# Designs tried in a protein design chat: miniprotein binders against q5uxb8. Part 5

Target 1, 222 residues: q5uxb8
Amino acid sequence: MPDAVRRCPEDGFFEGDTCPVCDGAGTHILDGARRRQLSKFVSGALRHFPEDAGIEVDKAGWTGFDALRVAVERQYDWADAAALAGVIATDPKGRFERTGVGNEAGITTAGGRVRAAYGHSVDVTLDGTDDPVPATLYHGTAPRNVDSIREAGLKPMSRQTVHLSESAAAAREVGRRHAADPVVFVVDATAMQSDDRRIVKRGTETYTTDRVSPVYLSLLEK

## First folded at step 20 (miniprotein)

Design L24
Fold by OpenDDE base, look of step 22:
Structure L24 (fold): chain B 222 residues (1-222), chain A 83 residues (1-83)
Amino acid sequence: as target 1 above (222 residues)
Amino acid sequence: SEEEKRIKELEELLKELAEELGFPEPELDIIVVNGKVYVFVEIDGWEIAWAVGSSVEEARRRAAEEALRKLEEELKELEKLRK
């Protein structure tokens, strides 16, 4: 079960019991169960069944936040704008992109557009960002996956993309959701790009790519 | 029921195949949207399959079948790399 979503009045939405910035308790927004449920609905609506959800997505996969809010509120009587905003802002897998709301710390409960970052079954064309890709990226995972990754690299499952982090710390945090002692792979993004492998920035500290061959990977030593 | 037995068999196969691939146990989520049942299959938080049906049983069956197909494809790719 995922952690609860809370909101710090100064630092914005976060998962868990304490604000990662100021260590404050914040205000409770969603418990783990409702967070998971809402995330599934929202991701499904954006990826697979916008019509059934009562939203429209454009060719780039975008829908209005307010339109999505209306759909969410219709689907669940306990869901509101804060719940939706919180789920979007705290998603550990970078499933969502939101624009038109300023920086992440300043995300409000209204306005902007939302789309799924990957995994669509509906026909959409996702655009990249103009942000440069760092020379080195990172991937956090469970120790049990090390051998597979060394052998086969980082691979997406189905229509998913490989999730890469901007820092080792961020990668460890991603991995901690699945293992007590996560391992971090270092990704040679420069070499990948030189070999015409596309890497795209998606959200804060998140990058996506189709696949990372073992030749670009090394295990970060502790 | 026979249908329930079949679903359990499929979900067990799915679990076994995931284990063979070194993945954590698949997770299933069920939601009802506009009168339809949607089932999502995730491994380690990544959606690997989904299906829709008129009933929970139908949707679960379809989702399990789709997930199995995808994992089988992954297994084939892994086997190619091991050669």
Scores: ipSAE 0.700, ipTM 0.896, lowest interface PAE 0.6, mean pLDDT 86
Fold by ESMFold2, look of step 23:
Structure L24 (fold): chain B 222 residues (1-222), chain A 83 residues (1-83)
Amino acid sequence: as target 1 above (222 residues)
Amino acid sequence: SEEEKRIKELEELLKELAEELGFPEPELDIIVVNGKVYVFVEIDGWEIAWAVGSSVEEARRRAAEEALRKLEEELKELEKLRK
């Protein structure tokens, strides 16, 4: 089960019990069960069934945040703007992008546009960024996944992309959603780019790629 | 029911193939939207397949079948990488 979503009045949405910036408790927004439920609906609506959800997605994958809020409120009587904003802001898999609100995306409950960052079955063209890619990236995971990743690599099982972190610490934080003592893979991003594999920055510390062959992976020694 | 037994057999095959490939156990999630049933098959929260149907049974069956197809494709790609 994912962690609950809470809101710090000064620092915005966070998951877990305490704000990572000020260590305050904040206010409760969603429990883990509803967070999972809402994130599934939002990702599905943006990727697969915008019309059934009552939204319109443009050719780049975007819909209005406020239009999405209306759809979410129609779907679940317990959902509201804060719930939607919180799910988007705290998503541990980088599934959502929000623009048109400057650097207020982790705080504001209105305005801007939202899209799924990957995984569309509808015909969209996603633009990436040209920000430089670090020579080394990281992937945090549950210990039970280590053997499968060593054998098969990091692969999306559909149209979704593989998510990589800028630092081992960030990768561990992502991995802790799935295990108390996560394991971190080191990704040789330089070698991947030398082999013409595209890596795109999708946020402050998050990068995406189509797949990571086992040849680019090693296990980080703690 | 007999259909429910068939769906569970498909879901068990999916679990077995995922395990053979070294993936965590797949999870199915169900959402009803606009009178239609959507089923998602996920591995560690990552969507690998989905389907829509007019009933839970129809959508579950279709999603499991699509997930099996996807994992078979991944097995073929894995075998290429082992060279």
Scores: ipSAE 0.677, ipTM 0.865, lowest interface PAE 1.1, mean pLDDT 83
Fold by ESMFold2, look of step 22:
Structure L24 (fold): chain B 222 residues (1-222), chain A 83 residues (1-83)
Amino acid sequence: as target 1 above (222 residues)
Amino acid sequence: SEEEKRIKELEELLKELAEELGFPEPELDIIVVNGKVYVFVEIDGWEIAWAVGSSVEEARRRAAEEALRKLEEELKELEKLRK
């Protein structure tokens, strides 16, 4: 289950109990169950069924934030602009991109455009980013997955993207959603890029790639 | 019912195949949008399959079948790496 979403009046949306910037409690926006449910609807609408959801996506996959808010409010009577903005701003999988609101993307509940970052079944053409990629990235997972990852590498199922974290701490936090004592793999992103593997930044701490061969992986030891 | 029994058998097979591949247990989510039933199959929070149907049973069955097809494809790729 994902963490609840809360809102800090100064620092914007965050997950968990306290704002990572100011340690304040903020105000409650969504519990984990509703966060998951809303994320599912928003992801589906942007990826698979925009017409059924009552939105239009352009050829690059974008729709207006305010149009999506109307669709969300029609779908769930408990949902509102803050819920939508919070789901987008705190998504742990980099599912969403938001533009057209400048430095207010993690704070504002109105304006701009939003799209799914990956996973479309509708005909869209996505641009990636050219943001710098750190030399080292990380992947957190349950201990039961270690042997298969060492053997086969990190692969998405079918057409999904592999997600990598900017730091070992972030990767461990992701892994803790699946195990109490997660394992972290170290990813040699420099070597991957030297071998013409594409890595794309999605959000502030998340990167995506198609796959990570075992040759680029090592186990982070304590 | 007999159809519900078949769907549960598919879901159990999906769980077993995911475990063989080293993935956590798949999760199914169901939503109704504009009178249609959408079912999503996720592993580790990643969507691996989805389907739409006119009933919950139809959409569940189709989603499980698509998820199985995709995991079977991944198993074949794993076998290539071992050799």
Scores: ipSAE 0.739, ipTM 0.898, lowest interface PAE 0.9, mean pLDDT 84
Fold by OpenDDE base, look of step 20:
Structure L24 (fold): chain B 222 residues (1-222), chain A 83 residues (1-83)
Amino acid sequence: as target 1 above (222 residues)
Amino acid sequence: SEEEKRIKELEELLKELAEELGFPEPELDIIVVNGKVYVFVEIDGWEIAWAVGSSVEEARRRAAEEALRKLEEELKELEKLRK
């Protein structure tokens, strides 16, 4: 079960009991169960069943935040704009992208657009930015996955892409969802790109790729 | 019922295959949207399959079947790498 979503009035949405910025308690937004439920609905709506959810998704996968809010509120009587914004802002798997809200993306409960970052069954074309890719990227995972990754590399599940982080810290955060002490793989992005493996920047600290062969991976020592 | 029995069998097979692949146990989420039942299968928080049906039983069955298919494909790929 995922951690609860809370909101710091100064620092925005966060998961867990304590604001990672100011150590404040914040305000409770969603418990773990509702967070999971809402996340599933929102991701499904954006990826698979926009019509059934009551939203429209454009060719780039975008829907209006307010339109999505309406759909969420119709679906669940306990859900509101803060719940939706919180789920989007705290998703550890980078399932969502939100734009058009300025510098308050982590706090704002109105305006902008939302899309799923990956995993669509509906016909969308995600515009990748040609932003420069760092020489080294990172992947956070549970310790139990280490042997599999060493053997087979990082593979997407279904239609999802592999998510890579710009920093070890960010990678650890991704991994914490499933392990108290996540491990981090170091990805040789330069070598990947030299081998004509595409890596695309998604969001602030997230990069996506189809797969990462073990030859590009090493375990980060703690 | 025979249907429920079949679903349980499929879900067990799914669990076994996931284990064989070294994956954590698959998780199922069920939601009802606009009168339809949607079932999502996730492994370690990653969606591997989903299905829709007119009933929970139908959706669960379809989701399990789809998930099994995908994991079987993964197994085949791994076997090729080991040769």
Scores: ipSAE 0.711, ipTM 0.899, lowest interface PAE 0.6, mean pLDDT 86

## First folded at step 21 (miniprotein)

Design L26
Fold by ESMFold2, look of step 25:
Structure L26 (fold): chain B 222 residues (1-222), chain A 80 residues (1-80)
Amino acid sequence: as target 1 above (222 residues)
Amino acid sequence: SKRIKELEELLKELAEELGFPEPELDIIVVNGKVYVFVEIDGWEIAWAVGSSVEEARRRAAEEALRELEELLKELEKLRK
């Protein structure tokens, strides 16, 4: 089960028991079970069945936050704007992108647009950004995956993309969700781009690519 | 059903062989249709829709198996 979602009035939505910025308890928004259920509906609606969910996505995959709020309220009588905003803001897999709310991202319960960051089966074009890509990126994983990644590289599951982190610390944090002592791979992003491999920035510190050949990977020495 | 349980057990076994944690299935009903999602480690690897829970679960498990079988095939091609 995922952690509950809570809300700090000053710092916005967070998962777990205490706000990571101010250490306050905040207010309860969703238990883990409802968080998981709502996340599946929202990601499914944005990726696979917008019409069945009662929303429309544009050619870049965006829908209005307020339109999505109406859809979730129709689907679940316990869902509201805070629940939707919380699921989006605290998602541990970077499933959602939200724009049009500036510095209020992760706090506001109204306005802006939302899309799935990846995984679409509907006809959308997720145009890449021209944002700079760091020379080095990182991938955190469970120790049990190390041998397969060294042999085959990083490959997406199904039609998903490979997710890379901007720093070793961020990669370690992602990996800790899957193992107590995660392993971090170093990714030579400069070499990948020189070899005409596309890397796209998604959100603040996350990047995506189709795959990473073993030639671009090495283990981070602790 | 018994067949669905067999498919889900095979999926678990194949994920284990590939070094992944146990797949998780989620079921929701939207607009009178049943949607089933299969995730490994929080990543969606397959989904399906059907007119019943049994149909959607079967379809999703079969799709997930195809995805993992292809991954295993790719990995075996890269072994020494």
Scores: ipSAE 0.758, ipTM 0.904, lowest interface PAE 0.8, mean pLDDT 84
Fold by OpenDDE base, look of step 21:
Structure L26 (fold): chain B 222 residues (1-222), chain A 80 residues (1-80)
Amino acid sequence: as target 1 above (222 residues)
Amino acid sequence: SKRIKELEELLKELAEELGFPEPELDIIVVNGKVYVFVEIDGWEIAWAVGSSVEEARRRAAEEALRELEELLKELEKLRK
């Protein structure tokens, strides 16, 4: 089960017991169970059943934050704007994009637009964000996949795109889902972009691309 | 039902073969419809709608199974 969501008055939403910036306790927003439940509903509403959820999504997948808040509050009597904002801000899977707000620390409980970053069953065209892509990205996986990746590169599996992480630590965390001792590939994002290979930022610390050729990959040595 | 159990077992077997953790099913009711989310490896790969939990679960299992079978084929290609 996921960690609880809390909010620091100065540093914004976070998961766990202490603010990663100031080490303060913050205010409790959601327990792990409600966080999971709300995240499922929000992702479903944005990806699969906007009409049943009572929201409208445009051709790019966007809905108004306030409209989504209303839908959330109708669905769950315990949910409010802070709960929704907190789930979006702390999502570890990069499922959500939110615009019309400041930086992560400045995320408010009103205004802006929200969409799912991937996994839609409804007809949407995702433009991505205009955020700059780091020179180096990372991909976490199981050791058993190393040989195939060296030969064929990274291909979409259960996802329509390859998911890349902004840090080796984040990539390792993703890889832990596959193996107790995950491996991390280093991705030369600069070279990919120079070769007109599109990489798009999707949520926090998450980037997506259609495929990564082996020429851009190296194994991060322990 | 026997059929649901069979599909769940097949799903587990395929997930294991692919090296995925055990699939997770989440059920929510929205506007009188039952929605089931199937997550494997922390990612949602299938969903289904039904008038009952049993129906939705069955459909979700079938969709997830098809997805896993496709993934298996892709992995087999990579191993050659």
Scores: ipSAE 0.415, ipTM 0.690, lowest interface PAE 1.0, mean pLDDT 80

Design L27
Fold by OpenDDE base, last read:
Structure L27 (fold): chain B 222 residues (1-222), chain A 80 residues (1-80)
Amino acid sequence: as target 1 above (222 residues)
Amino acid sequence: SKRIKELEELLKELAEELGFPEPELDIIVVNGKVYVFVEIDGWEIAWAVGSSVEEARRRAAEEALRELEELLKEMEKLRK
């Protein structure tokens, strides 16, 4: 179960009990169960069933935040703007993108647009980011997968891509859903790119690639 | 449903053969329809919609199996 969502009045939404910026407690927004439930609905609405959810998604995958808010409020009687904003802002896998909120990203509960960053079944064309790829990326996984990864590398599912995180902390959070003590692999993105292996930035702090060979991987030591 | 149990067992077995964690299923009801999502290691691999939980689960399992079977075939080719 994911951690609860809280809101710091100064620093915005965060997961867990303590604001990672100011160490404050913040205000409780959602428990882990509702966070998970709402995240699944929002992801599904943006990727697969916008019509059934009662939203419109444009060719680039965008919907209005307010329209999406109405949809989640209709779906769940406990959901509100703060819940939606919190789920979007704290997603550990960077599933969501939000724009048009200025410097209040992660704090504001109104305005802007939202889309899924990847995984669509609806016909959308996501604009690529020309953002430079960091020299080092990370992948969080369960300890039971370590041997397989050392031997075969990171492999996607069929018609899927491998997802990499920008930080070790983000990678651990992705892995935490599946293991109490996730392990993190370090990815030599520079070497991959030098070998003409394409890495593309997608969602927040999320990068995608077709495959990562073991030669580019090392286990991060705690 | 016996058929659903069989499909989900096959899905589990195939995931194990591929060295993946056990698939997870999530169910939500939206606008009177049942949506089922299949995830492996937290990543969505398949989904389906139906008029009932039984129908949606069956369809989702079938889709997930197809995806994993394709992956298995690809992996087998790489081993040769």
Scores: ipSAE 0.707, ipTM 0.905, lowest interface PAE 0.6, mean pLDDT 87
Fold by OpenDDE base, fold request of step 26:
Structure L27 (fold): chain B 222 residues (1-222), chain A 80 residues (1-80)
Amino acid sequence: as target 1 above (222 residues)
Amino acid sequence: SKRIKELEELLKELAEELGFPEPELDIIVVNGKVYVFVEIDGWEIAWAVGSSVEEARRRAAEEALRELEELLKEMEKLRK
């Protein structure tokens, strides 16, 4: 079960009990169960069944936030704009992109557009961002996977890509879904790119690649 | 149903063979249809829709099996 979603009035949505910026308690938005449920519906609506969800998705995968809000409110009597915004802002796998709200994307509960960052079955074309790839990326995983990763590298699941995080903190958060004490691998993205290995930014603070060879990986020591 | 349980067990076994965590199943009802998602380690590997939970679960399991079987074949080719 994922952690609860809370909202800091100053710093925006976060998961867990304490704001990672100011250490405040914030306001409770969703428990873990509802977070998971809503996330699944929203991702499905954007990827697979927009018509059944009651939304329209354009050729680039975008739907209006307000339209999506209406859809989630129809689906769940407990869902509202804050719930939707919170799920989008705190998704650890970078499933969602939100635009049209400036730097307030992590706080605002109105306006803008939303799309899934990957995993579509509907016919959409996601243009890659020309955003530069950081020199160093990170991957969070369970301790039990360390030996396998050291030997074989990072491999995607079926028809998926390997997802990398922009920060060690973000990577740990991804890993916490799988283990109480996650480990973080450091990825030498510069070396990968120098070796003509493609890394693409997808969604918020998420980067994707086909595989990461062990030669580019090191374990981040605590 | 017995068939669904068998499929899900096969899916589990195949995931284990591939060194993956046990697959997880999520079920939601949307516009009167049942959607089932199969995830491994939080990543969606397959999904299906049906008129009932049983139908959707069966279809999702079958789809997930196909995906993992394809992955297994690809991995075997790389080892040769």
Scores: ipSAE 0.716, ipTM 0.909, lowest interface PAE 0.6, mean pLDDT 87
Fold by OpenDDE base, look of step 21:
Structure L27 (fold): chain B 222 residues (1-222), chain A 80 residues (1-80)
Amino acid sequence: as target 1 above (222 residues)
Amino acid sequence: SKRIKELEELLKELAEELGFPEPELDIIVVNGKVYVFVEIDGWEIAWAVGSSVEEARRRAAEEALRELEELLKEMEKLRK
């Protein structure tokens, strides 16, 4: 189960018991169960069934935050703007992109647009950002996947892309959701780009690519 | 049903062969329809919709199997 979502009045939404910025308790927004449930609905709505969810997505996959809020509130009697904003802001897999917000904390509970960052079945064209890609990226995963990754590299499943993190710490945090002791692969992003492999920034500290060959991968030793 | 159990067992076996953890199924009801999502290690590999849980589960398992079979073929090519 995912951690609970809380909100710091100064630093925004976070997962867990204490604000990672000020160490404050914040205010409880969602328990882990509701967080998971809401995240699945929102991702599904944005990727697969906008019409059934009661939203419209444009050709770039965007919907209005307020429209999505209405859909969420109709779906779940316990969900509100804060719940939606919290799920989007704290998503560990970078499933969501939100614009029209003042900062990365996603404190605002109104306005802006939201889309899924990947995994669509509906016809959308995702535009990349012009943000520079770091020379080194990271991928967090479970130890059981190491041999497969060494052999075949990082590959997407279905219509998803491979997710890469900007830091080893972020990658490890992603991995912790799948294993008690996650492993981190180091990705030579510079070499990938030099070989004309596209890497795109998708949200805070998250990058996506179609595939990472083993030649660009090394296991980060503890 | 026997068919669903068979499909889900095949799905489990194929996932294991590929070195993946056991697939997980999530079910939500939206606008009177049942949506089933198949995830491996927290990543969605397939989904389906149906008028019932049974129908949606069956379809989702079938889609997931197709996806994993494709992945298996890709892996085999990389080994050559």
Scores: ipSAE 0.667, ipTM 0.879, lowest interface PAE 0.7, mean pLDDT 85
Fold by OpenDDE base, look of step 25:
Structure L27 (fold): chain B 222 residues (1-222), chain A 80 residues (1-80)
Amino acid sequence: as target 1 above (222 residues)
Amino acid sequence: SKRIKELEELLKELAEELGFPEPELDIIVVNGKVYVFVEIDGWEIAWAVGSSVEEARRRAAEEALRELEELLKEMEKLRK
């Protein structure tokens, strides 16, 4: 079960019990069960069944936040703008992209547009962002996966992409979902790009790629 | 019901063979239709829609099996 979603009045939405910025408790928005449920609906609406959900997506997969809010509120009597914004802002799998709200995507409960970052069955064309890719990226995983990754590299799940993190700390957080003591791989993004391997920014701290060969990977020493 | 159980068991077995956690199924009703999503380790690998839970589950399991079978074939090709 995922952690609850809370909102700090100053720092925005977060998962868990304590604001990662100010250590405040914030305000409860969603428990883990409702978070999961709402996330599944929103991802499904954006990827698979916009018409049934009561939204429209453009050719790039975007829908208005307010339109999506209306759909969410119709689907669940307990859901509101804060719930939607919180689910989008705290999604651990980078399933959602929100734009048009500046740097306040983690705080604002109105405005902008939303799309799924991947996994569409509807006909959309996801253009990569022109955002620069850092020279070094990171991947968090369980220790039990180390040997497989050293041998075969990072492979996506079927029809998915490999997710890379901008920082070692973010990667460890991803890995903690799989193990109490996660390991972090360092990814040579510069070398990958020089070899015409595409890496695309998909969210604030998340990058995606089809596959990472072992030649670009090294284990981050503790 | 028997067919669904068989498919879901096969799905579990195949996921285990591939070294994945047990697949998770989520069911939601949207606009009078039943949607079933199959996830492994939080990643969606398949989904289906039906007029009933039974129909949607069956379809989702079949789709998920196809995806994992394809993945298995790809992995086998990479084995020395």
Scores: ipSAE 0.688, ipTM 0.900, lowest interface PAE 0.6, mean pLDDT 87
Fold by OpenDDE base, fold request of step 26:
Structure L27 (fold): chain B 222 residues (1-222), chain A 80 residues (1-80)
Amino acid sequence: as target 1 above (222 residues)
Amino acid sequence: SKRIKELEELLKELAEELGFPEPELDIIVVNGKVYVFVEIDGWEIAWAVGSSVEEARRRAAEEALRELEELLKEMEKLRK
């Protein structure tokens, strides 16, 4: 099960037992089971079945946070605004984007809009061309995947996108979910873009692309 | 269902052949419909909807198999 979601009154939502910023305990929001369940519903609602979920998604994939809150409250009697905000803010795979909120930590439990960052089956056109892409990005994975990645590059699972991180630290955190000692690949984003490969910023410290060829990859030395 | 078990076993076998961890299934009911999601290593590879758990599971397994078979073909091309 995933870690519980907690909320620091000063630093916002986090996963685990202690706030990564101030080391405070915070307030319990969701256990791991409910976190997973709610994340699945929200992801599905935004990607696949907005109508059944009782939300509307615009052409860019956005729905109102408050509208989505109403939907999750109808779906689960234990879900509330804090639960929804917490799931969105702590998602380790960058599934969600939230905008129109005053803080990056997602402390606000009202207002703004939300969309899925990738994996849609509904017809949406995600914008993101205006955000600059760093020259270097990172990908965290398990050591067992190194040989495959060197051979075939980074490939998405099915219709999903490849997840890239803005920093090595963020990449390691993504990888830690799959291995105790994750490895990090360095991605030459500049070279990719020069070759007309699209990379799009999605959420905080998260970037997505369809595929990364081995020619753009190098293993980050420990 | 025997058929569902067979499909899910094939899915598991194909995932193993590809060097992936065992696929995980998530089932949720939304507005009276059953949605089934297939994930590998936390990434969704397929999903389906049905009027029953059995129908949705079957469809999801079939979709997942198609996705992995396609991936296998692509990987084989890269190895040559």
Scores: ipSAE 0.698, ipTM 0.904, lowest interface PAE 0.6, mean pLDDT 87
Fold by ESMFold2, last read:
Structure L27 (fold): chain B 222 residues (1-222), chain A 80 residues (1-80)
Amino acid sequence: as target 1 above (222 residues)
Amino acid sequence: SKRIKELEELLKELAEELGFPEPELDIIVVNGKVYVFVEIDGWEIAWAVGSSVEEARRRAAEEALRELEELLKEMEKLRK
């Protein structure tokens, strides 16, 4: 189950027991079960069924935060603006992007626009950002996948994107979720970008791309 | 119901074969329709909609199986 979402009056939304900035307890916003349920509705509405959810997404996938709030409140009698803002701000998989609120994205319960960062089945064209990308990124996997990845590269499932980690340690932890002795691939992000391949930061430690050709991959632990 | 349990068990076993953790299903009702999502470690691999929980669950499990079976076939092809 996901951690509860809480709100620090000074520093905004966080998950877990204490604010990572001030160590205060904050105010409870959502338990884990409701966090999961609301996240599923919001991601589904933005990716797959905006019309059924009562919202409209534009050609780039954006909808107004206030319109989404209305849809969320209609869907669940326990949900409100803080619940919506909290789910978006604390998402552990980088599912959401929010703009139009400046530095207040992790704090404000009003304003701006929201979209799913990936996974759309509706016809959208996502514009990117020019956020800095590390020269090297990493991908952790089970040992059984090594030969296929070395030959075919990293490919997404369905409409998903390929997810990359910013460090070998983060990639190893991802790999441990799938195998006791994970393998880490090194991704030459500089070479990819030099070849006009797009890599986008989607959260604090996660980057996405559409695929990684074998030419950009090598094994880390020899 | 029996067919759904069989599909979900097969899905679990195929995910393990591929080195993935156990798939999770989530069910919500939106505008009178039932939506079911199948996720592995928080990543959506399939979804479906239906007029009933049973219909949507079956469709989502079948779609997830197709996704994982295709991945397995690609892995086998690349072992040359």
Scores: ipSAE 0.762, ipTM 0.907, lowest interface PAE 0.8, mean pLDDT 84

